# Designs tried in a protein design chat: VHH binders against Phosphatidylinositol 4-kinase gamma 6 (PI4KG6). Part 2

Target 1, 302 residues: Phosphatidylinositol 4-kinase gamma 6 (PI4KG6), of Arabidopsis thaliana (Mouse-ear cress) (q8w4r8r158to459)
Amino acid sequence: GVEPIPVNGGLGGAYYFRDEKGQSVAIVKPTDEEPFAPNNPKGFVGKALGQPGLKPSVRVGETGFREVAAYLLDYDHFANVPPTALVKITHSVFNVNDGMDGNKSREKKKLVSSKIASFQKFVPHDFDASDHGTSSFPVASVHRIGILDIRILNTDRHGGNLLVKKLDDGGVGRFGQVELIPIDHGLCLPETLEDPYFEWIHWPQASIPFSEEELDYIQSLDPVKDCEMLRRELPMIREACLRVLVLCTVFLKEAAVFGLCLAEIGEMMTREFRAGEEEPSELEMLCIEAKRLTTEQDVLSP

## First folded at step 10 (VHH; from w1 with M60A)

Design w2
Fold by ESMFold2, fold request of step 14:
Structure w2 (fold): chain B 302 residues (1-302), chain A 122 residues (1-122)
Amino acid sequence: as target 1 above (302 residues)
Amino acid sequence: EVQLVESGGGLVQPGGSLTLSCAASGFTVSDNYLAWYRQAPGKKRELVAGIYSGGSTVYADSVKGRFTISRDNAKNSVYLQMNSLRAEDTAVYYCAAGYSWTSFYYEGFDYWGQGTLVTVSS
């Protein structure tokens, strides 16, 4: 049959799975081949599964369930995240590095080609957002992706993970002549309120006010239901990730009611640099102050 | 140094109940992954029950509805309540702990206890 092909780009192990005609239908990313993971095929090893990873608040072996979380949170495909699931796959193509543990319990660990991996539908596309200018992208597409990125505190939304698909008949309708497909959500939902990375923050579309449809969508978001769903569908997800989701979703809802646009919200969530040092974001400062006031009230209470 | 100490095993009659305990030291039970495994004579070691970092639980089909895993973060301990015991539940039961959710799928937990024997016999 048709063999999976390793993907050359990126820092982790990834594989195109193909149909009988050799066309890619899925991209598979094993959890133990992530950056710093023991079986990383590209030399980025040095950590154990469950240890802090490429981003300190995203542990090694935990990007795969975050990919699924982003898909599950994308109600009605509002941001157009490709279908994603966690799967168990056995295949000889998967990478296994020699003797990574080397300690006393080594014999108890069975190393097999079976992997737990994220399995995401492959979306044919023409280029990514880093290849071309961005000002022609549909406003609604940028807004919908930005709304998701805010909810999940995406730390890695760069142009390279926004796929662009041309529409043959000149982009009739609200979405214009291109379709945007956000991918690579493995560094969302960090365990702490960290500095996000929203490349769209300076794009012209982000300064346009939210549409009525977008405001209705935001108002309908329910972070309690989000957490219930994620606990059910992704029981391995850490509670710290869910706290970040709740905080960012509540902030988005309040900011949208106040009338802030996407760019303004993103700016409030982003850390600033002064004299080469990072300062906490406005959102971080509000959370720090709220924690201090709560703690001081408890200490000062009779 | 991480240590997992199981206790509570013993001889019980069919239909009886037993509670296993696993006390952890050098490892924080809160926000990590713990499991009970068992190994019957001549059989492969198998997952019985697991508890995820957030408190979600999983069970082998053969024990569903009869066994309950729980943890007490204050005592840094995990428990297995076993009810309606059957002869097929006879095994050495092991506590396992680790930092990665993938341990449930690879049977690659970082730490294991010495085991406690449960015998179900008339």
Scores: ipSAE 0.532, ipTM 0.800, lowest interface PAE 2.0, mean pLDDT 87
Fold by OpenDDE, look of step 10:
Structure w2 (fold): chain B 302 residues (1-302), chain A 122 residues (1-122)
Amino acid sequence: as target 1 above (302 residues)
Amino acid sequence: EVQLVESGGGLVQPGGSLTLSCAASGFTVSDNYLAWYRQAPGKKRELVAGIYSGGSTVYADSVKGRFTISRDNAKNSVYLQMNSLRAEDTAVYYCAAGYSWTSFYYEGFDYWGQGTLVTVSS
């Protein structure tokens, strides 16, 4: 078979799997090669699996099933998330750091290692959203991705995680049509409310009101069914993550009904820094107030 | 310090029932992953049953339909109800706990109990 190629860049281990023609067909990310995982190949070794990772609310080794969750939640490919699954793969290309194999054997014998990994379809693309102007991006594409990001509280939606595919060679002077492909959802669905990072929040597209189609989609969302599906498909998922999903989905639905645009909703979810201190987001403040009211009611209604 | 303490092992006749208990301290069972393993004399340690943080369960084929893993969050304990016991179920049973779901796939939980002996004999 064609040997997989390690991905250059990023903080975790990733590999391009290729077909017989040498074309990339999939990206594989072993769970034990994540940032701070034991077999990280890029020098970010530090914590055991199950410990807090890059985000305190996302544990090491759990980015893989979160990527799958994002795909599963993207009903009808609304946001254009590539197909993603958890797999067990056996290959010698995977990284194993010294001391993990208990056998001191000096000879770097390329031990064939079987690993659990996220497996995502590779999507040919031309560049990512960080390299090009965002003015040419379709409003619908930005909204669809933003709707997903809000639902799953994506804490890592930066321009590098949005692939851009040119659909037509825009003739001389015409901005060609582009397709956006959202990837790298490993830091979504945190166990607690976290400060999200939504790159699209500053894009003009995000300030355009939702279309009727988008509003209908949001209205059709059922966080209870989402949780049931995720429990079934990803039995390892934590209930805390599902609570965040429910909260964010309900918030999105209410905000949409109220007539807020994508940017406004994103801003309400984002933490502010005042006088050098981090303050809770408007969403967090709403939660605090809700909790207070519930507690008061319980005291008044013995 | 995390401690796992198994109890409930003993001698039982074929076809009998036994409930094993694992009391955890310093480790929250409701938010993490737990499993029962067993090791028979001269055999490798094998997974018997597991419970995910969300409450989903997994069983070895050899015990499916006979054994049930459960947890009591208030008692911070995990249980293994064993029914229709067979001679081949004779082993030392171990409680295991981990912070990662991958513990079910990779041979390593973070914490292990000392084990409790279950003997099925006529």
Scores: ipSAE 0.816, ipTM 0.923, lowest interface PAE 0.5, mean pLDDT 93
Fold by OpenDDE, look of step 13:
Structure w2 (fold): chain B 302 residues (1-302), chain A 122 residues (1-122)
Amino acid sequence: as target 1 above (302 residues)
Amino acid sequence: EVQLVESGGGLVQPGGSLTLSCAASGFTVSDNYLAWYRQAPGKKRELVAGIYSGGSTVYADSVKGRFTISRDNAKNSVYLQMNSLRAEDTAVYYCAAGYSWTSFYYEGFDYWGQGTLVTVSS
């Protein structure tokens, strides 16, 4: 078979799996090769699986099922998330770090190892959103991705995680239609509210009001059903993550009804830095207030 | 310091029932992953049952329908109810606890109990 190729860049282990023609068909990310994981091939080791990772609210070894969760939550391929699954793969290409035992240069016999990994369909693309002006991106595409990012509280939505595919419409002159493909959802669904990173907040498209179709989609969202589905499909998912999903989804629904645009909603979820100190987001402040009111009611109820 | 202490092992007749208990200290069972393993003489240690942080359970095929894993959050304990016991169930049973769901796949639990012996013999 065609040997997988390690992905250059990033902090974690990732591999391109290729077909017989040598074309990339999938990206595989072993759970134990994530940043800070024991078998990280890039030297970013030092933590055990299940410990806080790059984000305090996302544990080492848990980025894989989060990527799958993002795909599962993208009903009808609304945001265009590539198909993603958890798999067990046996291959010699995977990295196994030699335990701390020092000296023995033993010839790294390519040990065939079985690993749990996220498996995502590779999508051919021309560039990512960081390389080109964002002004040409369709409003609907940006909104659809933003809606998902809000729901799952994506803490890592930057231009590099948005693939751009040019759609060759045979016509000469006009800014060719592009397709956006959101990827790398490993830092979504944190266990607690965290400062998200939504690069699209600053895009003009995000300030355009939701369409009727988008509003209908948001209205159709059911976070309870989402949680049930995720519990079934991903039994390892933590309830804390699901609570964040519910909260963010409900917030999105209420904000949309109130008439807020994508940018406004994203801004409410983003923490502010004032005088060098991080302040809670408006969403966090709302939660604190809600908790206070609930506690007061419980004390007043006999 | 995290400690896992198993109890409830003993001698039982074929077809009998036994409940194992694992009391955890320094580790919150409700938020993490727990499992029962067993090791028979001359055999490899094997997963018997596991419970995810969300409460979902997994069982070895050999014990499905006979064994039940459960937890009591208030007591910070995990249990293994064993029914319809067979001679082949004879083993030392171990409680395991971990922070990662991957522990079920890699047998990489962070903490292990000392084990409790279960003997099924007529």
Scores: ipSAE 0.780, ipTM 0.908, lowest interface PAE 0.6, mean pLDDT 93
Fold by ESMFold2, fold request of step 14:
Structure w2 (fold): chain B 302 residues (1-302), chain A 122 residues (1-122)
Amino acid sequence: as target 1 above (302 residues)
Amino acid sequence: EVQLVESGGGLVQPGGSLTLSCAASGFTVSDNYLAWYRQAPGKKRELVAGIYSGGSTVYADSVKGRFTISRDNAKNSVYLQMNSLRAEDTAVYYCAAGYSWTSFYYEGFDYWGQGTLVTVSS
């Protein structure tokens, strides 16, 4: 290939890697270039790796394995998460800040930097969901993405994190179809229950009942096996993240059995502000009461 | 003030066993990252074994099947059980601890012990 291009947007370091034709094939995000990380190229420094970050429940340096976790949890490509892996990459394009101390000595010259990073397949797309009306999105696509977002307690599912790709429908016309691609899962699986951000809550598709296929998928989910797989594939993942996964997956399965739609489930997970005060979500209140009754045991995370 | 206090080093015969201990104070071993490193004379310091926040372990190829890292959260301590010791295991062994999984890749643990010498000889 050609030289990687730094991404201008966002608070962290990110790079498009390109093929011989100059087309992006991957996006790479080094762990030490995240917001507040020591080698952040955009001036958002000030914390060490492993300290609470932009979200207090997601530590600095820990968004990359969360990106991989979202991909690994997306069984059968159900939500359409792009392939993602953690890799070690050496390249001179990666940033190293002068005078920083990230628990390693680094030379200040034109040294080629070796990084651990998330490496995600680039998906060509036409726009994101913030650029266009959302009411025409396929119901199944919205449901599949929402099911994933609930399982992982995604705190960052805004329209900018949903890529939209127009489909060639063979000249059907008038009712063009789109493919949705969920991205930017670095703020999923927080270490505690907290306020998610599910932009799809108020979309009309979210109020439509789950299909039989979606209910079958939900019923087949096994949060114990999910945790076993994540411990094996991502041994660095914190147990607190796995407890959140178990809680949210169990809640999803129970709510779906009771016939709740995507929007209703998302609302029960979302905090509200009342009289200028933030109130815990209904899910948080259930967990608080459960802990009061059983102080010795946490949610099982085998 | 964080302190890592190693103990259990000494002289042992080839084929013998030894247990190293690392007691932590000011640092909680549960839900964090700990490792044993070693440095033989004239060689670079190398990872021997590590234990991740959730209890998953990693080992250098040279010690797999012979060494076992373990953690006792109640005693806030980490151990290295060394069996079937060989002359090439002679080194100063260091306990390391940190808050970030990336320390295993960047070799930048936040805290290090003083080291304990293990000598394997007839």
Scores: ipSAE 0.534, ipTM 0.806, lowest interface PAE 2.2, mean pLDDT 87

## First folded at step 13 (VHH)

Design y2
Fold by OpenDDE, fold request of step 14:
Structure y2 (fold): chain B 302 residues (1-302), chain A 121 residues (1-121)
Amino acid sequence: as target 1 above (302 residues)
Amino acid sequence: EVQLVESGGGLVQPGGSLTLSCAASGFTVSDNYLAWYRQAPGKKRELVAGIYSGGSTVYADSVKGRFTISRDNAKNSVYLQMNSLRAEDTAVYYCAAGYSWTSFYYGFDYWGQGTLVTVSS
């Protein structure tokens, strides 16, 4: 078979799997090769699986099922997330660091290693959103991705995680239609509210009001059903992550009804830095107030 | 120091019931991953039941419908209720604990000393 190619970019181990023609068909990310994981091939080691990772609220070894969760929550491919699954793969290409093999000094035989990994369909693309002007992106595409990012509290939506495919309409002069493909959802659904990173907040498209179709989609969202689905499909998911999902989804629904645009909602979720200190987001402040009110009610109830 | 201490093992007749307990110290049972393993004489250690952080459970096919894994967060303990016991259930049962869901694949972080269950007429 055609050998997989290691991905040189990023902090974690990732591999392009190819078909018989040598074309990339999937990206595979082993759970034990994540940033700070024991078998990280890029030298970013030092933590155990299940410990706080790159984000304090996302544990080492848990980025893979979060990627799958993002795909599962993208009903009917609304945001165009590529198909993603957890798999067990056996291959010699995977990295095993010295000392992790309980077996002593035997010869570096290319040990065929079986690993649990995220498996995502590779989507051919031309560039990512960091390289080109974002002003040409379709409003609907930006909104669809933004709606997902808000629901899952994506802490890593930067231009590099948004692939762009040019759609060759044969006509010479017209700003060619582009397809946006959101990827790398490994830092979504944190265990606690965190400062998200939504690069699209600064895009003009995010300030355009939601369409009727988008509003209908938002209103159709059911966070209870989402949680039930995720518990079934990803039984390892933490309840804390699901609480964040519920909170963010409800917040989105209420904000949309109130008439807020994508940018405004994103801004309310983002922490502000004043005088060098991080302040809670408006969303966090709302949660604090809600908790206060519920505690007071419990004290007053005999 | 993390300690897992199993109890409840013993001799039981076929068709009988037994409840195993595992008390954890230095490790929080809530929001983590726990499992029961067993090792019969001359056989490899095998997963019997697991409980995920959210409370979802998994069972070996051989014990489905007969065994139930549960936890008590207040007591920081995990349990294995075993019903309709069979001779083939005879083994040393081990409690295991881990911080990652991957413990089910790559191994758990902590293990108990085990408790013997003997099913004999």
Scores: ipSAE 0.886, ipTM 0.952, lowest interface PAE 0.5, mean pLDDT 93
Fold by ESMFold2, look of step 13:
Structure y2 (fold): chain B 302 residues (1-302), chain A 121 residues (1-121)
Amino acid sequence: as target 1 above (302 residues)
Amino acid sequence: EVQLVESGGGLVQPGGSLTLSCAASGFTVSDNYLAWYRQAPGKKRELVAGIYSGGSTVYADSVKGRFTISRDNAKNSVYLQMNSLRAEDTAVYYCAAGYSWTSFYYGFDYWGQGTLVTVSS
């Protein structure tokens, strides 16, 4: 085996694991090396595992199971999420800081020898979407990624986490094709309904109506079965995350039947600023109204 | 200050049953992670059963089908129902709690003082 290489960028610990020829085959992100986590190798420490993290709706140590959840929810490889799993792995390259917060001394020897981490297949690629114009992206690829992002209320879908792989020798016209690979799902499934970030909202592909194939896929989604699967495969997942998944999946299914395109759905989920003040999204307002009606119904029922 | 108080230990005959209770204060059991551990003489502390925030449970192979962990959020308590007890179940049983799912791998932060279970004729 070849020594893993720490990733230089980002706020957390991440490592390229390589094959015998030195080529990357996986990216590994230990749960205790996330931003603010006790063993963060880049000085971003100060919180215990389970405390609110970089985004308060996603706790420290909990981005790894979210990465796996996004992969597991991607039925039939529909959005092209790379294979991802949680693993227990031991390696001397992993960072251990002196004076860990929240951990008992009798367990520190175990931390030095092993960690829980997300393990994602490395996908060779040419660039990411932040480095390239978006007009060449296939409509179906943008739609499929957007459908996933809506279901999981992704708070972090920017061009930097969409990998682009050329399918031919840099075509000069309509013959140049690309493949999109969505990555970095650690900030999906927040514990509360909040403002997502969908860079694709303003891309021309998002304004094109869903295809019949895409509508069939959306119709087949079953958020109750999704939750049962996630409870089984990721038993640590919080019920608050699952409630967000159910809400967003139901909203997607109803909006698609009503005839809304990807951009319109994303806009309804996104908060807007008015005079420098943030207002609830249309989806949030629907949930507030539904809660009020349920409360009124309960009062009248007894 | 977080406190976990175990109760329900005692002397039982082989094949008998006991229910252990763990009352929590300063810590909310709903939407968090709790476990029962035990330590027999000459052995290291070992996981017996755990309950995740969403209610999913895990068990050591040695107790599967005999022990059941449960949670009562209204009473802020966790229970261990122990059936078909054997001599090898004799140990001090500890309640453990944490705010992170990773506690099952890296260790829990909060522990009770333990309750003794003795299985003997």
Scores: ipSAE 0.603, ipTM 0.837, lowest interface PAE 1.6, mean pLDDT 88
Fold by ESMFold2, fold request of step 14:
Structure y2 (fold): chain B 302 residues (1-302), chain A 121 residues (1-121)
Amino acid sequence: as target 1 above (302 residues)
Amino acid sequence: EVQLVESGGGLVQPGGSLTLSCAASGFTVSDNYLAWYRQAPGKKRELVAGIYSGGSTVYADSVKGRFTISRDNAKNSVYLQMNSLRAEDTAVYYCAAGYSWTSFYYGFDYWGQGTLVTVSS
């Protein structure tokens, strides 16, 4: 194959890996090149791996396993997440900075040249959702991605993270059909209930009730089995992340049975900002009340 | 500020058992990453056993079924139970701790001084 190419976009290190014909086949993101990480190639350094990062509840060096988790949770390719894995890889293209104090040992430099990274299949596409209007997107595609985003409490679902691929179905209907591919799941599964970011809340597709097929999928979700699978496949994952997954999946299942649509569920998970202060979401308020009731029962017990 | 203090090393006969302890101060064992490494004479330091934030464990192939890593959050300590000891287990054993899962790949931040285990008649 041909040499990998660094990506200039984004805040972290990323690299296109190509086949022998020069076609991109994967995108690789080393964990020590994330924003704030020591070997970030774009000047966004200043934190140690394991410290709070770009989002307060997602630590530096921990977006890579979240990318894989989103893929693993996407049973039957329901939301169309590209295949993703963690890999250990050594390549001279990867960035190594001189270190904060200028006294890195040669052993540390040797260890950093071998990197742990997320390795995601490159998906050819025509544009992303931020480039054009969203009204033509298939309702089912928006619902499926939204269902995943709710389960994982995605804090970063903006139009730039939705790739759009045109489909040639013979031009049926007034608008051409498109396929949506969700990417950039590194800021999902925060360690605490965080304010999510679901751009799709405002899209008309999100106000349409779930189909029966979507309700069946939601009903079949088992957050205990999800956690068992993630502990097995990603043993580094923190239990706090798994508790968020369980909470959001249970909430999704109950809300769907009650008849709420995607937009309504997303709104209940989203914090309000009033008079310069951020207020807890309805979901957070439910958790606060549940904790209060448990505490009162403990105090009133013999 | 952070200290890892190993204890429990010594001389044992082949087939014997030892329990190594690592007491942490200035570092919280709960929900973080800890490991035991060893370095035999003339060899490079190698991972023996690790415990992830959620309690999942990993072991070197050479010790699987014989060694068990565990932790006690109340005592802020991690342990290595070593059974069916062999001559090739002779080494200095080191406790290591870090705040990131990536420590298993890029190196741990904190290390103990080591405790010697000698397996010999």
Scores: ipSAE 0.608, ipTM 0.838, lowest interface PAE 1.6, mean pLDDT 87
Fold by ESMFold2, fold request of step 14:
Structure y2 (fold): chain B 302 residues (1-302), chain A 121 residues (1-121)
Amino acid sequence: as target 1 above (302 residues)
Amino acid sequence: EVQLVESGGGLVQPGGSLTLSCAASGFTVSDNYLAWYRQAPGKKRELVAGIYSGGSTVYADSVKGRFTISRDNAKNSVYLQMNSLRAEDTAVYYCAAGYSWTSFYYGFDYWGQGTLVTVSS
């Protein structure tokens, strides 16, 4: 292979790893190069690993296992999340900041850096969803990605992290057929019910009822088994993240049985802004009431 | 001010048992990451056992099945139950704590003074 190259976009450290022909095969994101992490190569430093990060419900150094969690939860590649794993990898391209150390920092930078990082298969693509209109995207692709986003309470699903690959190039002139690939799941599974960000809420596909295949998939989801799998595969994951997963998966299953479409479910999970104040989402209010009822039931039981 | 205080070390014969304790102050053991390390004379410090925020545990191969890490959130303490002790277990044992899972890869932020365990026939 050839030298990895840094990714210029984004706030954290990320690197394209390439094959012998110079083609990208993986995207690698070291945990200590996240925004605010000590070795962030883009100047966004100032926090220790484990402190609240860009979103206070996702701690610095903890987006990497979330990337893997999104992949592991994507059974049968239903949403098409690229293969992702945590790896320990050594390369001189990785950044090391010693901060205020001076000469000692420079001397230590000559050593090859070993890091724990997320390693995700690179998917060749033509553009992302922020570059073009979205109305021609396949309904099933939008639904499948939205189902995942709901389960994991994705706080960052914007068009820039939906890759688009054209499937009908070079012959018959067929248009509009694309494949969607969701990426950048580092801000999913927050430690609390966070306000999600689902750009697809406003897309026409989100208002179309779920297909029978999608309803069958939702019905088969088992959040208890999801948590057991994640504890086994990602033992560092915090229980608060797992509680959010359970809650959002249960909500999705109940809402689908009730007949709600993707947009309606997403709207119920989203906070409203009124009179300069952010209001709890309908989902948050449901959780508050459920907590009240179980507390009253426990008090009244002999 | 974070402080980790180990206790329970001492002299035992091979096959014996000891329980090490680590009392934390200024650091909450619940929902965080703690570990026991050991260092024998002339050797590098090595991980013995760890406990993750959710209660999952990890062990060095050399102690698996013989040692058990646990925590008591009410006492803000972490323990290492050491059974079937061997001469090779002789070392200074250190309690370590951190707020990040990455401490298991990059090193822990807080360390105790250590407690000596000697296993001698």
Scores: ipSAE 0.597, ipTM 0.839, lowest interface PAE 1.7, mean pLDDT 87

